VHH binders against StAR-related lipid transfer protein 6 (STARD6). Designs and how they scored, part 21

Target 1, 220 residues: StAR-related lipid transfer protein 6 (STARD6), of Homo sapiens (Human) (p59095)
Amino acid sequence: MDFKAIAQQTAQEVLGYNRDTSGWKVVKTSKKITVSSKASRKFHGNLYRVEGIIPESPAKLSDFLYQTGDRITWDKSLQVYNMVHRIDSDTFICHTITQSFAVGSISPRDFIDLVYIKRYEGNMNIISSKSVDFPEYPPSSNYIRGYNHPCGFVCSPMEENPAYSKLVMFVQTEMRGKLSPSIIEKTMPSNLVNFILNAKDGIKAHRTPSRRGFHHNSHS
Short names: E, the ipSAE of ESMFold2; O, the ipSAE of OpenDDE; V2, 0.75 times the mean of E and O plus 0.25 times the DockQ between their complexes.

## First folded at step 11 (VHH)

Design x5 (from q01 with Q1E M11L S35Y R39Q P45L A61P K87R L93V W113R Q118L; framework vhh_ozoralizumab_d1; at its last look DockQ between E and O 0.03; V2 from the best seeds 0.00; counts 0 for: pae E 15.6 > 2, placed apart)
Fold by OpenDDE, look of step 11:
Structure x5 (fold): chain B 220 residues (1-220), chain A 123 residues (1-123)
Amino acid sequence: as target 1 above (220 residues)
Amino acid sequence: EVQLVESGGGLVQPGGSLRLSCAASGFTFSSYAMYWVRQAPGKGLEWVSTISGSGGSTSYPDSVKGRFTISRDNAKNTLYLQMNSLRPEDTAVYYCAKDQTYDFWSGTSFQYRGQGTLVTVSS
């Protein structure tokens, strides 16, 4: 499997989503974060668009989001985030295991995702993710294997202040298992808002390394 | 066969510290995330900490964050939990665990866990 080709394609798709301003329905607004959705063309579910402002430059924000070592420390939705295979400097495969959601009504899922960071002109960066088959990490009976269709983070500078970034997140996740679509639709927006909030907190913490040696163990 | 053996539990006063250890065998230790969980009397299993296979990533619930530190020595196949600023509510049997699962009725579970080590925080 040509992972690099898949990664590049995925980034292009995310870019397309970012440029598509039609058909989005706002489903939640909270703490200056807007969650919109429309029907996904990839599966029977929703494509979510989450927008927020992060007080960091696009370059630093994208680097922060791309880094694997500390993801578990700020993303409260996860119990595991491991790089399992490095393809190149900009592309890797990760294994992700979520926490339970919706007060335990949604059991943890695991994902095998191809992650790719692409830098564009104008200081825009995209971190794309898509689930892939990786033989070394087959589905297990321990977790319900979810599937991420093209997802990603778009980090762009704010016109008013280049020290700030507009963060747009696209999420197309098949949770699989015996979950009603209604439960997912009901709970997903809040989870997405929380992710942005966690990222904000995380990046702030990253700026002020607690005296305790942030062993940035970059998962090499 | 997967084996997990916890040690280091005991009686400690509030504000005290304790370090738990877990000896792991029967699997490639460094390839797996490991967990500490605890069960207080009359309560269900509570997640306490997670550490990635490499040890590069750790996570904690708010209940123990800033007080507990999970670590591992992959060369020794050993998992650790440093517990500081212990509170009475930390009293529980602590388990080393592998392969977290979820059950609708029982909540968080694990395919593998040790026999546990009792931690009692009392004045």
Scores: ipSAE 0.005, ipTM 0.251, lowest interface PAE 10.6, mean pLDDT 89
Fold by ESMFold2, look of step 11:
Structure x5 (fold): chain B 220 residues (1-220), chain A 123 residues (1-123)
Amino acid sequence: as target 1 above (220 residues)
Amino acid sequence: EVQLVESGGGLVQPGGSLRLSCAASGFTFSSYAMYWVRQAPGKGLEWVSTISGSGGSTSYPDSVKGRFTISRDNAKNTLYLQMNSLRPEDTAVYYCAKDQTYDFWSGTSFQYRGQGTLVTVSS
């Protein structure tokens, strides 16, 4: 399997979503974060668009979102975020295990995703991802194996203040298992708002490192 | 608890060979890429090799390509490094490592590694 070709195609699909202004329905606005959705063309479910402002440059924001080391310390939606294979400096495969959601109504899922970062003209950076078949990491009985259709982050300069970033996130997650569509529709917009808020807090903590960030360099 | 124990180091002449081993425990070994890194006296860590969880993909920097071969035995939870055509500049403490991560503030790091095994190449 040609993972670089898949990664490059996925980035182009996310770029296409960012350029498409039609058919979006706003489903939540909270704390200056807007969540919109429309029907996915990839599966029976929704493509979500989440938009917010991050007080950080696009380059630093995209590097922060691409890093793996402290992901679970700020991303409260995850139990596990493991890079299981690095393809090159801008491409890797990760294994992700989510927390439960909706007060336990949505049990944890795991994902095997190809992740790719690319810079574009205009200081726009895209981190894209898509679930892939990676035979070394088959589904297990401990988790429902979900599937991410093309998803990603688009980090670009805020028009009014280019030192800040406009962050747009596209989410196309097939949760699988037997779930009521209404429970997904009730909970996903709030979870997406919280993701943006947690990322904002996480990148702020990295600019002014806490005592936890101070304790590096342990042998094991 | 993750434990990695390197062995197989020693004194060799230039042009000689060694095979390093790394015994792994405390995690599902076959689920993770594994790495060899080395540290020469007075120098920083240098990445030496990577192997995928299944063993199907390997990679090397130019400094060791064609001379070093990484392999693994997932049934025995053991990682190997076959080192051929050894040179004095290969003298270092060699570590096996689990996880290569990118941290925004620190750059790339190797979060879990053993105590290392010393390889000395001298005439």
Scores: ipSAE 0.000, ipTM 0.178, lowest interface PAE 15.6, mean pLDDT 83
ESMFold2 (binder alone), look of step 11: mean pLDDT 86; pTM 0.867

Design x6 (from u4 with Q1E M11L S35Y R39Q P45L T59K A61P K87R L93V W113R Q118L; framework vhh_ozoralizumab_d1; at its last look DockQ between E and O 0.03; V2 from the best seeds 0.00; counts 0 for: pae E 18.3 > 2, grease 24.6 > 24.2, placed apart)
Fold by ESMFold2, look of step 11:
Structure x6 (fold): chain B 220 residues (1-220), chain A 123 residues (1-123)
Amino acid sequence: as target 1 above (220 residues)
Amino acid sequence: EVQLVESGGGLVQPGGSLRLSCAASGFKFSDYAMYWVRQAPGKGLEWVSTISWSGGSTKYPDSVEGRFTISRDNAKNTLYLQMNSLRPEDTAVYYCAKDQYYTFSGTYSFDVRGQGTLVTVSS
């Protein structure tokens, strides 16, 4: 079906971003989380890369990020995250509604995104996404309809401790509406650091309490 | 580490009033704009109010404008929300926040640090 082909192509684009080591400029490092950016080839704006270590296996981490039911309990950026159409066990369309920003001068956006999870050699799992046309969910007057260009998560084993994951996230979002690009550039790096921290907290809430799984203890 | 502790919630009848407090520590409170946000059952965070670092400027969404008043006491490192003319639709857990962030879908929200304070408005 058309959506499956789009999903597979989007996964290849995210894999390509993960393999591309050129042109990235580090814009923030905090709490062992690194945020980098470069100009997007898809729109006038930035492609962001954020990298951190998650004390969970890549398979469990990718399953945690893929499932929809608990997303808003840990992802503090969202009002709504709903699967609105299932294509197969690895592919769905979701509707996302964001919070407002700052003094309310940035209104909430909504997105209609195709989401796809794929397993690769080396225990690497990719969740990829991009906005699609889905006529059953047309734009409404309540929200500016944004657009996500190819984006997603790459979950791979940490080289020295395969029970832990290296999480790399790519963000390539066209916010639309009358919004200053400088506000995005000033705030995005901190927001991406906080996303990784909130994902770590969310993963801990899903584990059986134990000393091994309860604390982030990367050995130096 | 930034710490924010919300208090003052409770059960009230429609038309009633409550005053929420947020005790801040771990940062220079007087340097930052502050926010109130809320989370209704089954929903994400909703912005409720903003106040500038000095307290000289405030903003509200249409849903609460004229009923809610944000204020701050920089000497006490405390943020307040006066809520009047409460409605059942105001039922939520209320949080204060210092920072905003964007996530995976390019969306933005607030860095919630506290446990929040529950406000229930029912007949």
Scores: ipSAE 0.000, ipTM 0.100, lowest interface PAE 18.3, mean pLDDT 82
Fold by OpenDDE, look of step 11:
Formats: structure tokens, sequence, C-alpha cells
Structure x6 (fold): chain B 220 residues (1-220), chain A 123 residues (1-123)
């Protein structure tokens, strides 16, 4: 399987989603985060669009979101986030296991996702993800294997302040298992909002303290 | 060559404290999340703690939450683990590690870890 080709295609799809401004229905607005949805063309479910502002540059934000080691520390929705295979400097396969959510009514799901970061002109970065078949990590009885259709993070500079980013997240996930679509639809918007909030908190914690240049006043 | 060298292990009584250190070299330490893991006799690797590259975020399993504190000094390329209220079940070889991955068998593994330092909690 040509993972790089898949990754590139996925990034293009996410870019397409980002450019598509039609047919979105706002389903939740909270803490300056907007969640919209429309019917997915990939599966019988919804494509979600989540928008928020993050006080960090697109480059730093994208790096933050891309780093696997950091992800587990700030993303409260996950119990596991591990790189399982590096394809190249910008592309890897990760294994993700979610926490139980909806008061335990939804059991954890695991995902095998191809993750790819692409930098675009204008300081826009896209981190795309799509589930792939990876033989080294077959489905197990321990978790219900979910499937992510093309998902991603779009990090763009704010026009008013390049030190801030507009973060747009696209999510279209098959949770699979015996979950009613209604439960997913009910719970998903809040989870998506929380993700953005967690990211915002996480990135704040990662801000390198400005090396206040200890001006050694060499009192000569 | 990437190197991780743990130190600070030893014998301690239950309820005691110990501070472990890990000296990192051969890579840009400040760019990586770091981990402590441990292996008790006859048991597999157990994840003990995670710290983000900046030190701004930490994570612990329930088994050590509230007792252990991970920290780092990026200027010194050093990782620390403060262990308080030690219990006999904390007895293990402790490893500093980077590049965590999850095995199919449901266990944690790491691409790079040190030789470890033995912590024995015994009355």
Amino acid sequence: as target 1 above (220 residues)
Amino acid sequence: EVQLVESGGGLVQPGGSLRLSCAASGFKFSDYAMYWVRQAPGKGLEWVSTISWSGGSTKYPDSVEGRFTISRDNAKNTLYLQMNSLRPEDTAVYYCAKDQYYTFSGTYSFDVRGQGTLVTVSS
C-alpha cells in the first residue's frame, strides 16, 4: 500500500472540506468554538467542522498537534496515542485508543491512522488523518476498531494577528459497534468542543518561556 | 548515538522517598516527550510517567498518581522522577525512555530506553 499517496490524497480532501462553505449546519456553539455538521459522502454519518481560535502561530500549533508524545498529555479523550510506524519525516501511522465516554456507555475505540502534515503557502498547515489497514495492528477483541475517514486539522494564520491561528478540525468517524447514530450525534459536538479546549490548554502549557535575556549588566 | 543513563535507584523503606535522574544525550532532548517506565521482577514493562517536551504537561497512571512527579531540565538534558510514599509494589527497575509505542499485546514499549536503575522498597 502506497501510504504516501494515500496521505497526500487525504490532505487534498481535507483541503477540499476546508474550502467548502456550503451545506454546514451549526450544531453547537460554546466558548467561541463552533461545531457544524453535514452529511458525509464517505459513510452513513456526519462530517463535522469545528472552528476555534488558538493563541499560537500556525507553525507552532501544527507542530504541537502533530507531536505524538505530547498528544497523550493534553488530549483527555485518549488513553493511547502512539506512533507505530514512521513512513517519512512528515508521515506516520499511529495507534489511537479512546477513553470511554458518555458515562461509560460508549466503550473505547481504537484506530489505526495514517497521519500526514503538509505545509501550504500562506502559512497554512494541514494535519490529515485517515484510517488504514496496517497488518501489524489487526483488530482485537479488546477494543472496537473504529474508522476515520479523511479527517484533519487546518491551521491558518489570523489576518489580524499572525501570532494566532484559526483552527479548523474536520471529523468523520465511524465508531462502529452497537452504537446508535443518535447517541453519536448527541455526544460528538461536546467532545469536539472539549478537544479544542484541551488543545488550547495544552499549547499554552508548551509555550517556551520567552528567554528573558538575562542582560548581564556587566557593571564594568 | 542516543543515550539515556538512569541513576538514583536504591533500597528504601516503605513510605520513603527517592529521586531518580536520567541523563540524556545524542539527541535534542528538548524536542521530545520523555517517559519513565518500570519493570518489576517477572512482570512486563509498566508505564510510570510522561512529560511533554516543554515540561508543561505531565501524565501518570493511577498506580502512581499523587505519589510520583516527573520533571525535566532541558538545559541540563536531564529527566527526573520524584517518588514519594513508596510501596513494596513499586519495586522495579526504572527506565528512562523516549518514543513510546503501544504493542498489539496491549503493552507499552519504547524505541529507546536506558539500562535502568533498580528501586527496591522493602522493610
Scores: ipSAE 0.009, ipTM 0.247, lowest interface PAE 10.7, mean pLDDT 88
ESMFold2 (binder alone), look of step 11: mean pLDDT 79; pTM 0.799

## First folded at step 12 (VHH; framework vhh_7pa5_2)

Design y1 (from x4 with S59N; at its last look DockQ between E and O 0.30; V2 from the best seeds 0.00; counts 0 for: pae E 20.1 > 2, unsure alone 62.7 < 65)
Fold by ESMFold2, look of step 12:
Structure y1 (fold): chain B 220 residues (1-220), chain A 123 residues (1-123)
Amino acid sequence: as target 1 above (220 residues)
Amino acid sequence: QVQLVESGGGMVQPGGSLRLSCAASGFTFSSYAMSWVRRAPGKGPEWVSTISWSGSSTNYADSVKGRFTISRDNAKNTLYLQMNSLKPEDTALYYCAKDQTYDFWSGTSFQVWGQGTQVTVSS
């Protein structure tokens, strides 16, 4: 399978979602974070758009979101986030296991997703993802295998303060299993707000500490 | 405390245009999604359009899509509705509303704070 071609096509779809200003219904606004949705064209369910401001440059924000090592320390929606295959410096496959959602009504799902980062003109960075078949990691009896249709992050400079980022996230998740669509629709907006808040906390905690003057024996 | 002042309504012939404004005060305007709702004579409230807090996401009722454009200026605490190709069925009192999370399909989740601005489309 040509994963690079799939990654490039997925990035184009996310770019298209970011350019499309029509048909979005606002479903939640909290703490300067807006969640909007519309019907997915990929499956019977919703495409979500989440928007917030992050006090960090687009380059550093996109690197933070792309790197795998610290993901579960700040993303409280996940139990597991493992890179299981690297295609090149900009492209990898990850295995993700979610926490339960909707007060236990949605049991954990696992995903095998192709992840790709690309820089665009105007200091806009897109991290795009899509579930793929990866035979080395077949579905297991421990988790329902979900499916992410084209989704990702768009990190761009805030017009009036380019040192800050406008973060837009697209989510298009087919949870599978025997679930009412209404449970997902009732729960997802709050979970997506919390994702942005947790990302803000995570990037704040991982900023380089202020350099302080040397103290005797400071390297205990 | 919260104040929303609508303006820009008037009489126009079918096919005409109007631009509505909504001046906001008493809350942090840039933190909230904003909506336009309307009430025609003898009818209940009808949702028209919503814009996200940053202005990056917009939604429209099917009856106005392609003819109306919602926008905002967060520096001026002002919400706008550009209405083109107006029809007699667009005749209504138009209100702006602060979103708190709404039931899109019912149109009854909005709280109205202003007097509205009258739009009348007739020959």
Scores: ipSAE 0.000, ipTM 0.117, lowest interface PAE 20.1, mean pLDDT 82
Fold by OpenDDE, look of step 12:
Structure y1 (fold): chain B 220 residues (1-220), chain A 123 residues (1-123)
Amino acid sequence: as target 1 above (220 residues)
Amino acid sequence: QVQLVESGGGMVQPGGSLRLSCAASGFTFSSYAMSWVRRAPGKGPEWVSTISWSGSSTNYADSVKGRFTISRDNAKNTLYLQMNSLKPEDTALYYCAKDQTYDFWSGTSFQVWGQGTQVTVSS
């Protein structure tokens, strides 16, 4: 399987989602975050668009979202996030296991995803993800294997302040199992809002205090 | 200080049109989703429409869907509501709303700082 080709295609699809501003229905607003949805063309479910402002540059934000080492520390929706195969500097395969959701009514899911970061002109970066078949990590009886259709993060500078980022997240996930579509639709927006909030908190915590050089003006 | 100033209301006949405006100040307008809410006489507040901060996403109450269009100009810090095919049932004080929580399943909570603009639809 040509993972690099799949990664590039996935990034292009995410870019397409970002450019398509038609047909999005707002389904939730909370804490300066907007969740919108439209019917997915990839499966019988929704494609979600989540928008928020992050007080960090697009470069730093995208790096933060791409890095695997700290993901489990800030993303409270996950119990496991492991890179299982590195393809190149910008592409890897990860194994993800979610926490239980909706007060335990939704059991954990695991995913095998191809993750790719692409940098565009204008300081826009996209981190794309899509589930792939990876024989080394077959489904387990312990978890329901979910499937992510093309998902991703689009990080762009704010026009008014390039030190801040517009974050747009696209999510279209098959949870699989015996979950009713209605339960997913009802719970997903809140989960997406929480993810953005967790990301905001996470990136804040990882901000290296700019050593404001206390210029000791030794007024002699 | 957050300020929202609604304008554009008036009296129109059924089937008529109005365009409401909301001038926003005292906060970063482009960072917030904005909504229109209305209050009819003797009734509680009713959510009318919401638009994302980017303007890329919108939603409408069923009662106004297909007739009303929400839009915004972030450069001008202004929110708009184009109202077509107005009905007597649309008669209300219309408010521009910030700091809201909207959920498709659970409803809407919001803060309003404007005085509102009166829309009256009557023959």
Scores: ipSAE 0.617, ipTM 0.850, lowest interface PAE 0.7, mean pLDDT 92
ESMFold2 (binder alone), look of step 12: mean pLDDT 79; pTM 0.803

Design y2 (from s1 with D31E G56S; at its last look DockQ between E and O 0.73; V2 from the best seeds 0.00; counts 0 for: pae E 3.9 > 2)
Fold by ESMFold2, look of step 12:
Structure y2 (fold): chain B 220 residues (1-220), chain A 123 residues (1-123)
Amino acid sequence: as target 1 above (220 residues)
Amino acid sequence: QVQLVESGGGMVQPGGSLRLSCAASGFTFSEYAMSWVRRAPGKGPEWVSTISWSGSSTNYADSVKGRFTISRDNAKNTLYLQMNSLKPEDTALYYCAKDQEYDWSSGYSFDYWGQGTQVTVSS
């Protein structure tokens, strides 16, 4: 399969989501973070849009979100985040394993995702991803294999304060397994707010001298 | 300091329309989601609608869905509520609100309110 073509198409879909102003329903606001949703066209479930302001330039924010080595130190939703195959300097395949969710009601999932970063007009950087078939990493009995439909991050400058970024995140995750949609709808918005807050904390820790722990040995 | 000034209320017949405005000052308007809330006489506040800071996402109370439209103009620091097909049940003092905590499954709270603009729908 042509991963580069898939990556480029996925970036176009995320760009389209970012330009789309129709049908988004606000489902949570907290701490200047807004979570919105609408029905996914890809599966029975929701496409989420998360909007926040990050006190960091778009270039540094996108680099922080794209690099793999520090991800689990700040992203408390993950046990594992490993690049398993590099296609080129802006494209790789990643294996992720989540923590349990909704007080254990949602067991960990794993994902095999193609990840791609691209620069656009106006100093806008998009990191896009989508689950792909990668035979070297078949589903295992240890985790339910989930599926991420086109998703990612859009980093752009805040007009009135260019040292700050507008961050828009799209999440379109098919959890698979036997789950009530209502449990996902009740818990996902709060977890998405927490993702933004944890990214803010991670960016601060990245700039200061400190010893960081790794998330992959943590359980809850 | 933060100020929110609502206007555009008045008396209308059932089926009529009004457009409410909220002029905001004392904060960076474009960074905040904004809401309309209303209070019928002798009642507690009722959430009406919310709009994201960019204007790209909205939500509405079931009682107004399809009849009311929230919008904003970040260049003018102004929030709007277009109210169509008005009913006597829409009679209330309407406020714009900032610094809300909202969750679709658990409700809302609002920290800053304007002074309100009265909407009265009667024959």
Scores: ipSAE 0.165, ipTM 0.624, lowest interface PAE 3.9, mean pLDDT 87
Fold by OpenDDE, look of step 12:
Structure y2 (fold): chain B 220 residues (1-220), chain A 123 residues (1-123)
Amino acid sequence: as target 1 above (220 residues)
Amino acid sequence: QVQLVESGGGMVQPGGSLRLSCAASGFTFSEYAMSWVRRAPGKGPEWVSTISWSGSSTNYADSVKGRFTISRDNAKNTLYLQMNSLKPEDTALYYCAKDQEYDWSSGYSFDYWGQGTQVTVSS
C-alpha cells in the first residue's frame, strides 16, 4: 500500500472540504466554537466542520497537533495515542483508542490512522488523517475498530492577528458497532467542541514562556 | 457595553425584498456566531438564521430556507439578512442576536439582543 500517495490524497480532500463553504448546517455553537455538518459522501453519516480560534500561530498550532508524544496529555477523549510506524518526517501511522463516551454508553473505539502534515503557502498547514489497513495491528475483541474517512485540521492565520489561528477541523468517523445514528448525531457535536477546548488548554500549557528579555532600563 | 443596532426594516408587498443590517459594537464581533430572531405579533420569538463567526457555516429555519440569506462582514462588525420572496407571515420585529449557545436538540440561547427592526409584508 502506497501510504504516501494516500496521505497526499487525503490532504487534498481535506483542502477541498475547507474550500467548500456551501451546504454546512450549524448544529452546535458553544464557547466561540461552531460545529456544522453535512452529509458525508464517503459513508452513511455526517461530515463535521468545527471552527475555533486558537491564540497561537499556525505553525506552532500545527506542530502541537501533529506531535504524538503529548497528545494523550491534553486530548481527554483518548486513552491511547501511539505512533506505530513512521513513514517519513511528515507522515506516520498511529493507533488510537478512545475513552468511553456518553456516560459509558459508548464503548471505546480504536483506530489505525495514516497521519500527514502538509504546509501550504500563506502559512496554512493541514494535518490529515485517514484510517488504513495495517496488518500488524489487527482488530481486537477488546475494542470496536472504527474507521476515519478523510479527516483533518486546517490551521490558518487570522487576518486581523497573525499570531492567532483559525482552526478548522473536519471529522467523518464511522464508529461502527451497534450504535444508532441518532446517538452519534446527538453526542458528536459536544465531543467535537470539547476537543477544541482541550486543544486550547493544551497548547496554552505547552507555550514556552517567551523569554521576555528583562530590559534592565539601567537608568544611570 | 454590547450594542446591537438593527436597520433596514420597512413595509413591502408580498414577493418583495428587504435587506436587514445589524451594527455590532462592544465586543469582538469576529469571534461570535450571530443570529437573527423574529417576533410576530401575538407569537413568541422565532429563530430565523445563524451564521458562524467565520461566515463559513449557516443555518436557517425551515420557514425561511431558500428565501433568506444570512451574511456578515467582520471588518465592518456588521451582520446582514437578505430577505427575498417575502410573505405576509414574515411580518415581525427582527432582532439581531449574539449567540451564547446552540444545540440542535435544545435550541438557541442568546446573551444580547438588539432593539429590533420592523418588517411588514402587506399588500
Scores: ipSAE 0.310, ipTM 0.716, lowest interface PAE 1.5, mean pLDDT 91
ESMFold2 (binder alone), look of step 12: mean pLDDT 79; pTM 0.795

Design y3 (from y1 with Q100T T101E F104W W105Y T108Y Q111D; at its last look DockQ between E and O 0.82; V2 from the best seeds 0.00; counts 0 for: pae E 5.3 > 2)
Fold by ESMFold2, look of step 12:
Formats: sequence, structure tokens, C-alpha cells
Structure y3 (fold): chain B 220 residues (1-220), chain A 123 residues (1-123)
Amino acid sequence: as target 1 above (220 residues)
Amino acid sequence: QVQLVESGGGMVQPGGSLRLSCAASGFTFSSYAMSWVRRAPGKGPEWVSTISWSGSSTNYADSVKGRFTISRDNAKNTLYLQMNSLKPEDTALYYCAKDTEYDWYSGYSFDVWGQGTQVTVSS
């Protein structure tokens, strides 16, 4: 299977989502984070766009989001985040297992995702992902195998302060299993806000390793 | 100190147009989604429209969809509301709002308000 070609195509789809200004509806704003959505063209469900400001340069932010070793320490939505196959320095396949959500209404899912990082002109860095067929990691009875359609992170400089990043995240997750569509619509926006907040906390801990989990007063 | 100053209101005939502005200061405007809220005589606040920090995403109350357009200029720290095809029912004091807590399923909460600008559609 030509994973590099798939990764490059997925990055182009995410770039296209970032350029698309049509049909986005704001569904949540909280804590300086905005979640928008529109109908997915990939499955019966939503494509989400999440916007936030991160006090870190685009290069360092994208490296932080790309690394696998500390992901589970700050991403509170995950039980497991393991690289299971490396294709090259910019491309790998990971196995992800989520926590349960919505007070147990959404059981843990697992995913097998191709992950790719690419740098673009204008100090813009994109991490793109999609689920792939990887027979070495078949579905297990412990988890419902979900599917991530093209998704990822776009990290670019904040014009007013280039040491800060504008982070745009795209999420297009097919949860599978027996779920009411309304429970996803009710819970996903809050989960996406929390992801950004947890990433901000993780970046602070990464910069100050001797005080992991240090609370910064509301000045973030 | 956060400051939001609305302007551009006035008296206009039905079918007319107005453009409202909201000048923002005391916070990093480009980091926040912004909203317009209105209060008609003798009524409680009504959400009108919200725009994402980049301006790429918007949403509107059904009563104004297709007639009103929210926009922003982050370089000038200014929020706008273009109001077309105005109706007498649009008569209200219009406020811009920062730090809105908004969910499509649970509703809205607007914690920070400007002074408002009056829009009157009559005659």
C-alpha cells in the first residue's frame, strides 16, 4: 500500500478545508476557542473546524503535536497513543484508543491512523491524518474500530505576534457502533474545546520539565 | 479594561439598510469570537449573530438569516453588522458581545456587553 501517496493526498485535503470559507456554522464558543461545523462529504456526520491561539511558535507547536512520546500525558481523551509503524521522518502509523465519553454513553474506540507532517511557505505547518487499512492491527473485541476521515492541525503564525500560533484543527471522525447522532453533536464541541485547553497546558509543562503540571495563574 | 463601543444606529424606513460598527479595546480582539445581541422595547436580549475569530465561520438567528451579514476587521479591532431589508421587528438596541458562551443545543450566555446603538425601523 502506498502510504506516502495517501499521506500527501490527505495533506492536500486538509489544506483545502483550511481554504474553504463556505458553509461553516459556529456551534460553540468558550475560553477563546471557537468550534464550527458543516456536513461531511465523507460520511453521515460532521466535519468540525476548531480555532484557538497557542502561545508557541508554529514550528514548536507542530513538533509538539507530532511527537508521540508524551501525547497521552496531556491528551486527556486518550488511553493509548502508540506509533506502530514508521514510514519516514515525517510519516508514521499510530494506534489510538480513546477514553469513554458522555458519561459512558460513548464506549472507547480505537483507530489506526496514518499521520504526516509537512511544512509550507509562510511558516505554516500541517499535521494531517486519516484512518488506513493496516492488517497487522485488526479490530479487537475490546474496542469498536472507528474511522478518522481526513483531519489534522494547521499551525500558522499569529500576525500580531508571530511567536504565537493560530491553530486550526479539523476533525472528521466516524465513531461507528450503535450511537445516536445527537449524542455526538451534543458532546463533540466541548471535547474539542477541552483538547485545545489540554494542549496549551501540555506545552507549558513541556517548556518547564522540572515542574510538570505546574499551574499558571489565569494568565496562560 | 475591556471596552466595546457600538455605533451606526439610526432611524430608517422599512426595506432600508444600516451598517453597525463595534470598536473594541482592552483585549486581543483577534483571539475572540464576537457576537451581536439585540433588545427590543420591553423584551429580553435576543442573540443575532456570531463570527469566529478569523471571520471564516458565522451563524445567525433565523429571524435575520439572509438579511444580516456579520463581519470583522482584525487589523482595526472592529466588528460589523450589515443590516439589509430592515423590518419594524428589527427595532432594538444592538449590542456587541465578547466572551460569549454559546452552544447550539443549550443556548447562549452573554457576559460582556457594550453600551448599545439604537436601530429604529419605522414609517
Scores: ipSAE 0.158, ipTM 0.639, lowest interface PAE 5.3, mean pLDDT 87
Fold by OpenDDE, look of step 12:
Order: sequence, then C-alpha cells, then structure tokens
Structure y3 (fold): chain B 220 residues (1-220), chain A 123 residues (1-123)
Amino acid sequence: as target 1 above (220 residues)
Amino acid sequence: QVQLVESGGGMVQPGGSLRLSCAASGFTFSSYAMSWVRRAPGKGPEWVSTISWSGSSTNYADSVKGRFTISRDNAKNTLYLQMNSLKPEDTALYYCAKDTEYDWYSGYSFDVWGQGTQVTVSS
C-alpha cells in the first residue's frame, strides 16, 4: 500500500473541506468554539467542522498537534496514542485508543491512522489523518475498531494577529459497533469542543516561558 | 462596554426585502458566533439565525430558511441579516445577540443583546 500517496490525497481532501463553505449547519457553540456538520460523502454519518482560535502561531500549533510524544498528556479523549510506524519525517502510522464516553455508555474504540503534515504557502499547515489497514495491528477483541475517513487540522494565521491561529478541525469517524447514530450525533459535538479546549490548555502548558529579560533598570 | 446596535428595520410590504445590520463594540467580535433573534408581539423570543465566528458556517430556523441570509464582516465588527420575501409573520423586533452557547438539544444561550430593530411587514 502506497501510504505516501494516501497521505497526500487525504491532505488534499481536507484542504477541499476547508475551502468548502457551503452546506455547513451549526450544531453547537461553546466557549468560542463552533461545531458545524454536514452529511458525509464517505459514509452514512456526518462530517464535522470545528472552528476555534488558538493563541499560538500556526507553525507551533501544527507542530504541537503533529507530535506524538505529548498527545496523551493533553488529549483527555485518549488512553493510548502510539506511533507504530514512521514512513518519513512528515508521515507516520499511529494506534489510538479512546476513553469510554458518555458516562461509560460508549466503549473505547481503537484506530489505526495514517497521519501526515503538509505545509502550505501563507503559513497554513494541514495535519491529515485517515484510517488504514496495517497488518501488524489487527483488530482486537478488547476494542471496537473504528474508522476515520479523511480527518484533519487546518492551522492558519489570524489576519489580525499572526501570533494567533485559526484552527479548523474536520472529523469523519465511524465508531462502528452497536452504537446508535443518534447517540453519536448527540455526544460528538461536545466531545469535539472538549478536544479544542484540551488542545488550548495543552499548548499553553508547553509554552516555554519567554525569558522576559528582566531589564534591571539599574537606576544608578 | 460591550454593545450591540441594530439598524435597518422598517416597514415593508409582503414580498419585500430588508437588510439588518448590527454594529458590535467592546469585545473581540471575530471571536464569537453571532445570532439574530426576533420577538413578535405577544410571543416569546424566536431564534432566527446563527453564524460562526469565521462566517464559514450558518444555521437558520425553518421559518426563514431560503429567505434570510446571515453574514458578517469581522473587519467592520458588523453582523448582517438579509431578509427577502418577507411575510406578515416576520413582523417582530429583531435582536442581534452574542452567542455563548448553543446546543441542538438544549437550545441557544446569549449573554449580550442589542436594543432591537423593528421590522413590520404589512400590506
């Protein structure tokens, strides 16, 4: 399987989602985050668009979201996040396991995803993800194997302040199992909002305190 | 001070059009979703439309879908509502509102409202 080709295609699809401004229905707003949805063309479910502002540059934000080492520390939706195979500097395969959701009513899911970061002109970066078959990590009886259709993060500079980023997240997830679509639709928006909030908190925590040079004004 | 000021209301005949504007001040307009809400005489407030902070996403009440268009200019801190094919049932005081929370199941929450602009559709 040509993972690089799949990654590039996935990034292009995410870019397409980002450019498509039609047909999005607002389904939730909370804490300056907007969740919208439209019917997915990939499966019988929704494509979600989540919009928020992150007080960090696009480059730093995208790096933060792309890096695997700290993901579990800030993303409270996950119990496991492991890179299982590195393809190149910008592409890898990861294994993720979610927490239980909705007060335990939704059992954990695991995913095998191809992750790819692409940098565009104008300081826009896209981190795309899509589920792939990876024989070394077959489905387990311990978890329900979910499937991510083209998903991703779009990090762009705010026009008013380049130190801040517009973050747009696209999510198309098949949870699989016996979970009713209605439950997914009910719970997903809140989960998506929480993800953005967790990311905001996470990136703040990872900010190296700028050594504000204590200019000792020695008033001699 | 956080302030929303609506304008553009008036009297029109059925089938007519109006464009409402809402000038926002005292907060970072571009960071918040914005909504239009209306109150008809003798009725409770009715949600009309919502737009995301970036303007990329919109939502409409079924009663106005296809006739009204919400938009915004973040550079001008202004929210708009284009109302076409107006009906007598659209007669109401129209409010601009700053969104705090919205949920499909629980409804809308707003923390700041304008004074409203009157729209009257009457033959």
Scores: ipSAE 0.029, ipTM 0.494, lowest interface PAE 2.6, mean pLDDT 90
ESMFold2 (binder alone), look of step 12: mean pLDDT 80; pTM 0.812

